VH-VL binders against PH domain leucine-rich repeat-containing protein phosphatase 2 (PHLPP2). Designs and how they scored, part 31

Target 1, 249 residues: PH domain leucine-rich repeat-containing protein phosphatase 2 (PHLPP2), of Homo sapiens (Human) (q6zvd8r785to1033)
Amino acid sequence: SHGLAEMAGQRNKLCVSALAMDSFAEGVGAVYGMFDGDRNEELPRLLQCTMADVLLEEVQQSTNDTVFMANTFLVSHRKLGMAGQKLGSSALLCYIRPDTADPASSFSLTVANVGTCQAVLCRGGKPVPLSKVFSLEQDPEEAQRVKDQKAIITEDNKVNGVTCCTRMLGCTYLYPWILPKPHISSTPLTIQDELLILGNKALWEHLSYTEAVNAVRHVQDPLAAAKKLCTLAQSYGCQDNVGAMVVYL
Key: E = the ipSAE of ESMFold2; O = the ipSAE of OpenDDE; V2 = 0.75 times the mean of E and O plus 0.25 times the DockQ between their complexes.

## First folded at step 21 (VH-VL; framework fv_adalimumab_6cr1)

Design k04 (from g01 with heavy chain V50I; at its last look DockQ between E and O 0.85; V2 from the best seeds 0.00; counts 0 for: pae E 2.01 > 2)
Fold by OpenDDE, look of step 21:
Structure k04 (fold): chain C 249 residues (1-249), chain A 120 residues (1-120), chain B 107 residues (1-107)
Amino acid sequence: as target 1 above (249 residues)
Amino acid sequence: EVQLVESGGGLVQPGRSLRLSCAASGFTFSSYAMHWVRQAPGKGLEWVSIISDNSGHIYYADSVEGRFTISRDNAKNSLYLQMNSLRAEDTAVYYCARDRLEWSMYFDYWGQGTLVTVSS
Amino acid sequence: DIQMTQSPSSLSASVGDRVTITCRASRDINNYLAWYQQKPGKAPKLLIYYASTLQSGVPSRFSGSGSGTDFTLTISSLQPEDVATYYCQQYDSYPYTFGQGTKVEIK
């Protein structure tokens, strides 16, 4: 089960979208996603509508977690077409499926992301981050990469004044500075795994992983949990679009 | 079966031009990004250029930028590399290579290559 | 640019031997690594992509492992037809660079 909360804050529009399918791939898996377009609402919505279908096709072609997830992002990137030329979005995708290879684990979790959306697993009451933040501020290697590639970094710490992210879906006109290639991680799920939190940049800018986990561990309703996270972020001064999804495992 | 066949290589003097061709067969050529990769004699591999399926995205290695032009004719299942202002360091076997998936930038099929020798 | 450093530059082993080639990237390449085989006088052939996925048609004696910056190509049982130069390639970020190659010979 899952709960989703999205709040526009003081903004006039919501540039965060989410994907939640508790039943996926003939009911044997689940897929969850979060997309943040920062200033645009078009690409997050497109990705919300397309990425699950792409993933479904890719998981049918490969049993390798890295392969089908990587391809899912690249194909989705391609499918953005003209819309993806100048617009971009952070993207987070979590895929839960049965794990037949490990008798100790009934399910596996694969997480892939570009941009600033992050997934955090609550394992034994402790947060386990599963994502990589691809921003100039949070990733020194990526910052150095784009500098080496002679990108213009503006005073507000944006690549060509467009985005602080070094990897996104879309923004094809900023290639090769902005790349669609996600960070991918996979982990078996165990009885110690309690829940999964998906959040956008604004959520994680205001809540630590530990704080987020502690806030929702004892909440019975995942929707209430998601709302609590967003409300908490706002109480700490979050004025931007904030999105949170809580998946009980 | 996927096949890529390069042609157009030869001996040329520095400063001259040469045009390479790659004939593709065995797959839907228009659906794939294509690359040129070169290998100097006795040396390693160097990526040269990419052209997307619809030619909407073209990129070059810094070493050839401004001198080489990649193009394609999907109706003829052909990839081209116009090489101008050739230098001695451009001496290499030039391979046509297919991108496994657009934006991936690894190469699942290669031609046998064509040798370009730039020498005075 | 991301530097790809292979080790060793060359090796000689007997038929049936386990052969290991390493590739180190100058930074984390998020497992976007491919391995190629190039036999003498021939074009490169893709062996492995995404660090550990075997290309279709490639013998199972080939395997890839590693993550982050350190990667390994393993030939579990070296065969005469495996005489070649092997290259790693990162395709994490532009420019997409190759290792210098590892020449594998049979004793």
Scores: ipSAE 0.923, ipTM 0.957, lowest interface PAE 0.5, mean pLDDT 96
Fold by ESMFold2, look of step 21:
Structure k04 (fold): chain C 249 residues (1-249), chain A 120 residues (1-120), chain B 107 residues (1-107)
Amino acid sequence: as target 1 above (249 residues)
Amino acid sequence: EVQLVESGGGLVQPGRSLRLSCAASGFTFSSYAMHWVRQAPGKGLEWVSIISDNSGHIYYADSVEGRFTISRDNAKNSLYLQMNSLRAEDTAVYYCARDRLEWSMYFDYWGQGTLVTVSS
Amino acid sequence: DIQMTQSPSSLSASVGDRVTITCRASRDINNYLAWYQQKPGKAPKLLIYYASTLQSGVPSRFSGSGSGTDFTLTISSLQPEDVATYYCQQYDSYPYTFGQGTKVEIK
């Protein structure tokens, strides 16, 4: 089961969208996603509506999680068309399916992301980050790449004054400074794996991984857990859109 | 079957121009980004240029920027490379290569190449 | 730019030997690594993509492994037709770069 909470904060728009399918691919798998358009609501909503269908098609073409997750992002990027020329979105996608070597006994989790949404696994009570933060501030190697490609880094630490992200879906007019190629990680799930937290940039700017896990570990209702995370971020001063999803494993 | 056939190579003097062509067949050419990759005699591979499926995104290696122009004609299933102000270091076999998906940036099919020799 | 360093530059082995070629990236490229085979006088041919996935029609004696910065191409039982130069290529981030190549010969 899962719970999702999204709060607009002090903004007029909610530019964070989420995807949750506890039953996917004949009911043996699950898909969870989070998308953050920063100032635009269009791309997150489009990705929310389309990425699961793209994934369904790609899993039929390959049994390798890295291949079909990477292709899901690249196909979704292309399908944005004109909507993705000047608008962009962070994208995080988590796929849980039976392990191909032992499908009856265990599951695997594959996480793919561009941008600044993050997934954190609670394993034996401790946080395990499964995503990469693609931002100028948090990824010095990506920041150096963008500078070497002669992008303008403005005083507010944005690529050509547009975004702090070095990777996202869309914003094709800023290629090759901003790339759609996701970071992908996979791990087998065991009895030690308690829950998965998805959150946008605003959540993780205000909560440490440990604090987030501790806040939700003993909350029985996943919706209440997700609301607790958003409320904590707001109590710590978050005024932006904040989104959290808690998935019980 | 996917097939890429380059043509237009030859011996040319420094400072002159040459136009390479690549004829594509066996796939929907207009759905793929296309690349030029070159290999100097006895040396490794060097990426030269990319053109997106609709020509909306075009990029060049620093070594050829301002001198080479990539183009395509989707109605004729053809890719082109106009090479101006040629230099001795442009001597290479030039390959036409297909991007697996528009944004993959690895090359699943290559042509057999066409040799360009720039010499006085 | 991401430098791709292959080792060894060349090797010589007998038919039936296991051959291993390594490729090291100067930064983390996740799994965005391809291997190409170039036989003498011919164009490169894609062998492996996403570090470990065989391209259609590639013999199963070829395999790839690794992630992050260290990658390996293995030929489990070298055949005479495997005489070639092998190149790795990263495609994680622009500019997309190749290794310098590894020449494989039969003793």
Scores: ipSAE 0.648, ipTM 0.841, lowest interface PAE 2.0, mean pLDDT 90
ESMFold2 (binder alone), look of step 21: mean pLDDT 92; pTM 0.921

Design k05 (from g01 with heavy chain S52T; at its last look DockQ between E and O 0.85; V2 from the best seeds 0.00; counts 0 for: pae E 2.1 > 2)
Fold by OpenDDE, look of step 21:
Structure k05 (fold): chain C 249 residues (1-249), chain A 120 residues (1-120), chain B 107 residues (1-107)
Amino acid sequence: as target 1 above (249 residues)
Amino acid sequence: EVQLVESGGGLVQPGRSLRLSCAASGFTFSSYAMHWVRQAPGKGLEWVSVITDNSGHIYYADSVEGRFTISRDNAKNSLYLQMNSLRAEDTAVYYCARDRLEWSMYFDYWGQGTLVTVSS
Amino acid sequence: DIQMTQSPSSLSASVGDRVTITCRASRDINNYLAWYQQKPGKAPKLLIYYASTLQSGVPSRFSGSGSGTDFTLTISSLQPEDVATYYCQQYDSYPYTFGQGTKVEIK
């Protein structure tokens, strides 16, 4: 089960979208996603509508977690077409499926992301981050990469004044500074795994992983949990679009 | 069966131009990004250029930027590399290579290559 | 640019031997690594992509492993037809660089 909360804050539009399918791939898996376009609402919505279908096709072609997930992002990137030329979006995708390879684990979780959306697993009451933040501020290697590639970094710490992200879906006109290639991680799920939190940049800017986990561990309703996270972020001064999804495992 | 066949290589003097061609068959050429990769004699591999399926995105290695032009004719299933202002260091076997997936930038099929020798 | 460093530059082994080639990237390349085989006088052939996925048609004696910056190509049982130069390639970020190659010969 899952709960989703999205709040526009003081903004006039919501540039965060989410994907949630508790039943996926003939009911044997689940897929969850979060997309953040920062200033645009078009690409997050497109990705919300397309990425699950792409993933479904890719998982049918490969049993390798890295392969089908990586391809899912690249194909989705391609499918953005003209819209993806100048617009971009952070993207987070979580895929839960049965794990037949490990008798100790009934399910596996694969997480892939570009941009600033992050997934955090609550394992034994402790947060386990599963994502990599691809921003100039949070990733020194990526910052150095784009510098080496002679990108213009503005005073507000944006690539060509457009985005602080070094990897996104879309923004093809800023290739090769901005790449569509995600960070991918996979982990078996165990009885110690309680829940999964998906959040956008604004959520994680205001809540630590520990704080987020502690806030929702004892909440019975995942929707209430998601709302609590967003409300908490706002109480800490979050004025931007904030999105949170809580998946009970 | 996927096939890539390069042509146009030869001996040329520095400063001259040469145009390479790659004939593709066995797949939907227009659906794939195509690359040129070169290999100097006895040396390793160096990526040279890429053109996406719709020719909307083209990129070059710094070493050839401004001198080489990649293009494609999807109707003819052909990839081209116009090489101008050739230098001795451009001496290499030039391979046409198919990108496995748009934006992946690794190569699942290669031609046999065509040798370009730049020498005075 | 991301530097790809292979080790060793060359090796000689007997038929049936386990052969290991390493590739180190100058930074984390998020498992966007491919391995190629180039036989003498021939074009490169894709062996492995995404660090550990075997290309279709490639013998199962080939395998890839590793993550982050350190990767390994393994030939579990070296065969005469495996005489070639092997290259790693990162395709994490532009420019997409190759290792210097590892020449594998049979004793």
Scores: ipSAE 0.931, ipTM 0.959, lowest interface PAE 0.5, mean pLDDT 96
Fold by ESMFold2, look of step 21:
Structure k05 (fold): chain C 249 residues (1-249), chain A 120 residues (1-120), chain B 107 residues (1-107)
Amino acid sequence: as target 1 above (249 residues)
Amino acid sequence: EVQLVESGGGLVQPGRSLRLSCAASGFTFSSYAMHWVRQAPGKGLEWVSVITDNSGHIYYADSVEGRFTISRDNAKNSLYLQMNSLRAEDTAVYYCARDRLEWSMYFDYWGQGTLVTVSS
Amino acid sequence: DIQMTQSPSSLSASVGDRVTITCRASRDINNYLAWYQQKPGKAPKLLIYYASTLQSGVPSRFSGSGSGTDFTLTISSLQPEDVATYYCQQYDSYPYTFGQGTKVEIK
């Protein structure tokens, strides 16, 4: 089961969208996603509406987790078309399925992301980050790549004044400074794996991974857990759109 | 059967121009991004340029930007490379290559190549 | 730029031998690595993509492994037709770069 909370904060628009399908691909697996458009609601909504269908098609073409997750992001990026030329979105996608490569494990989890939405697994009571923060501030290698490619880094630490992200779906006019290639990680799930937390940039700017896991680990209702994460972020000063999803495993 | 056939290579003097063509068959050309990749004699591979399926996005390696122009004609299943202001360092076999997916940037099918020699 | 370094630069082996070629990226490229085979006088041919997935029609004696920065192409039983130069390529981030090549010959 899952719970989702999204709060606009002090903004008039909610530019965070989420995807949750506890039963996906004829009941074979489960899909969870989070999308953050910063100041645009259009691209997160498009990805929310289309990305599960893209994943469904890609899993029919390959059993390799890296292949179908990478292709899902690249096909979704292409499908944004003109809407994705000047607008962009962080994207995080989590896919849980029966493990085909290790029959000793009943399920595997594959996480793919561009941008700053993050997934954290609670394993044995401890946080295990499963995604990469693609930002100028938090990824020095990506920041150096962008600088070497002669992008303008504005005073507010944004690529050409547009985004702090070095990877996104969309913003194709800023390629190759901003890339659509996701970070992908896979792990077999065991009884030690308690829950999965998805959150946007605003959540993780205000909560450490350890704080988030500790806050929700013993909360029985996943909706209450997700709301707790968002209200904690707001109590720590978050004024922006904040989203959290808690998935019990 | 996917086929890519390059043509238009030859011997040219530095500073002159040459136009390469790539004829595609055996697949829906208009659904794929296409690339040029080159290989200097006895040396490794170097990516040159890409054009998306609808020509909406075009990118070049720094070494050729401003001098080379990639284009395509989807009605004729053809890819082109206009090479201006040629330099001796542009001497290479030029390959037409198909992107597996438009943004994947690895190449599942290659043509046979056409040799361009730039010599004074 | 991400530098791709192959080892060895050349090798000779007997028919039937197990051959291993390595490729090291100068930074983490996740699994965004392809292997190409280029026979003398011919164009490169895709063998492996996403580090370990065989392209359709590639003999099963070829395999790829690794992730992050260290990758390996293995030919489990070298055949005469495998005489070629092998290239790795990263496609994680621009500019998308190739290794310098590994020439494989029969003793």
Scores: ipSAE 0.635, ipTM 0.837, lowest interface PAE 2.1, mean pLDDT 90
ESMFold2 (binder alone), look of step 21: mean pLDDT 92; pTM 0.924

Design x01 (from g01 with heavy chain W103S, light chain Y32S D92S; at its last look DockQ between E and O 0.06; V2 from the best seeds 0.00; counts 0 for: sugar tag NNS L30, pae E 14.5 > 2, placed apart)
Fold by OpenDDE, look of step 21:
Structure x01 (fold): chain C 249 residues (1-249), chain A 120 residues (1-120), chain B 107 residues (1-107)
Amino acid sequence: as target 1 above (249 residues)
Amino acid sequence: EVQLVESGGGLVQPGRSLRLSCAASGFTFSSYAMHWVRQAPGKGLEWVSVISDNSGHIYYADSVEGRFTISRDNAKNSLYLQMNSLRAEDTAVYYCARDRLESSMYFDYWGQGTLVTVSS
Amino acid sequence: DIQMTQSPSSLSASVGDRVTITCRASRDINNSLAWYQQKPGKAPKLLIYYASTLQSGVPSRFSGSGSGTDFTLTISSLQPEDVATYYCQQYSSYPYTFGQGTKVEIK
């Protein structure tokens, strides 16, 4: 089960969208996603509508998590077409599937992301981050990469004055600086795993992983949990679009 | 089937110019970044240059910067490398290669190469 | 520039042997690493990308592993047709750079 909350804050647009399918791939898995376009609402919506279908096709072609996720992001990136030429979006995708490789585990969680959306697993009451933030500020390696690729970084720390993210879906006109290469992590799910939190940049800017986990781990309703996270972020001064999804495992 | 065919190689004296061409077929050429990679006789591979799908982004290796010019004609499905002020160290087989992810990543298809020999 | 260092420069093994080639980057390149096979007199052929993803059509005896700075290409069972020079390549930053190559021969 899952709960989703999205709040526009003081903004006039909601540029965050989410994907939630508790039943996926003939009912044997689940897929969850969050997309943040920062200032555009078009790409997040497109991704919300397309990425699950792409993932479904890719997982049928490969059982390798790196392969099907990388391809999912690449294909989705390409499918954005003209819309993705100058617009971009962060993207987070969580795929839960039966684990055939480890008899001791019933399910496996694969997480892939570009941009600034993050997934945090609550394992034994402790947060386990499963994503990587691809921004000039938080990823020195990526910062060096784009510099080495002759990118122009503006005073406000944006690639060509457009975005602080070094990996996104879309923004094809900023090739090769912005890439649709996701960070991918996989972990078997265990009895210690309680819930999964998906959040956008605004959420994680205002809540620590520990605080987020502590806030929701005893909430019985996942929707209430998601709302609590967003409300908490707002209480800490979040004025931007904030999105949170809580998946009970 | 993806095909890349290089041409224009030959023997040239130092200081002279040569223009290489790469004819592409079997894919939407205008959608892909293209690269030149060279290999000196008996040596390893050296990346030379890249041009994006719309020619909006071009980069060169330091060894050829200011002397070589990469260009493309999407209407003709062709990639070019204008090589000026050629040096002996430019002697190599020159390959055109397709960028796999259209984002200056790795090379999934290569031509058979064309030999450029710079010698007095 | 990122330097790619392969080891060994050459090796000779018997048919059926397990062959391992290593590639080290001078800095972290994440998984932005490809492996190529070049047979004598031929153009390079892509084998592996994203450090461990097998290119379509490449035999399963080839595999890639590693992350960060250290990477490995493995041929689980060397075949006569595998006689070639193998190159690693980073595509993390310009200029893209290759390892010096590893020549693989059959005894």
Scores: ipSAE 0.011, ipTM 0.526, lowest interface PAE 9.6, mean pLDDT 92
Fold by ESMFold2, look of step 21:
Structure x01 (fold): chain C 249 residues (1-249), chain A 120 residues (1-120), chain B 107 residues (1-107)
Amino acid sequence: as target 1 above (249 residues)
Amino acid sequence: EVQLVESGGGLVQPGRSLRLSCAASGFTFSSYAMHWVRQAPGKGLEWVSVISDNSGHIYYADSVEGRFTISRDNAKNSLYLQMNSLRAEDTAVYYCARDRLESSMYFDYWGQGTLVTVSS
Amino acid sequence: DIQMTQSPSSLSASVGDRVTITCRASRDINNSLAWYQQKPGKAPKLLIYYASTLQSGVPSRFSGSGSGTDFTLTISSLQPEDVATYYCQQYSSYPYTFGQGTKVEIK
């Protein structure tokens, strides 16, 4: 089960969208996603509508989670076409599937992301981050990559003066400096795995991972949990679009 | 069969305006991004402009931005290029081209072209 | 802008010759490259996309290769009907740009 909350804050548009399918691939798996277009509403909406279908096709063609997640992101990136030329979106996708090959676990979780949306797993009451923030500030390897590719990193810490984010779906006019290739993390789920939190940049700028887990760990209703996360972020001064999804495992 | 037919070319003086049309048939026009590409006599191809399927995204080459306006009418299966403040450098055959949106911005079908000559 | 440079600007070859045309991008475009053929007096025709995938109906003597910045169009056995100008085009990012063209003639 899951709960989703998205709040516009003080902005006049909601440029965050989410994907939630508790029953995916003929009922054998689940898919959860979050997309943040920053100032554009179009790319998150396109990804919300299309990315699950792309994943469904890729999972049928490979059992390797690095392969099917990478291909899902690349195909989704290409399907944006012209809409993704100068616009970009953070994308976070979580796929839960049966793991028939692991006698200690009945399910496996695969998380893939570009951009700044993050997924955090509550395991034994402790937060386990499963995603990577693709920014010049937080990822020295990405910073070195864009420098090696002759991008100018301006004084405000942006690639060619445009974005601090080194990976996104879309923004194809900045290829190869901005890449659609995701970070991918996979883990078997056990009884210690209590819940999964998906959130956009605004959520995690205002809540630590520990705060988020503690705020929702004992909340019975996942919708109430997601709303609590968003209202906490707003109480800490968040004025931007904020989105949170809580998935109970 | 996909068909793209350009019209509206001709001889015009510098500073004048001209409107090109492209009539589309044989495919679902409203599902495709459309482009104008031009070719000066004896020279290579130059991309001019693109319009997305619902007109939500429009881009121009720097050489024509501010002077040319791309538009479409999906009910009439038609693509247009309004060309204002024409210069001698705009002399070219203008092609209407279809974008295979699902994969990338390459042009799988082209019209026959219409010649625009700008001379004093 | 991504600049596309073709080589050579023109060539002359005999029927049956293997012909190669190169295209170099000023930045990495992965495989987002198309090749077009333009016969005299005609509109361009798509030959190859994704750097190496033949468009439907294109003869198998045409092939494309390369990735990143260096790409090649090959005609394995030149035919009289292949007299044309050939263009590469990147579609990795805006603005979309073409090479300057390679004119292929028969001796």
Scores: ipSAE 0.000, ipTM 0.433, lowest interface PAE 14.5, mean pLDDT 87
ESMFold2 (binder alone), look of step 21: mean pLDDT 92; pTM 0.933

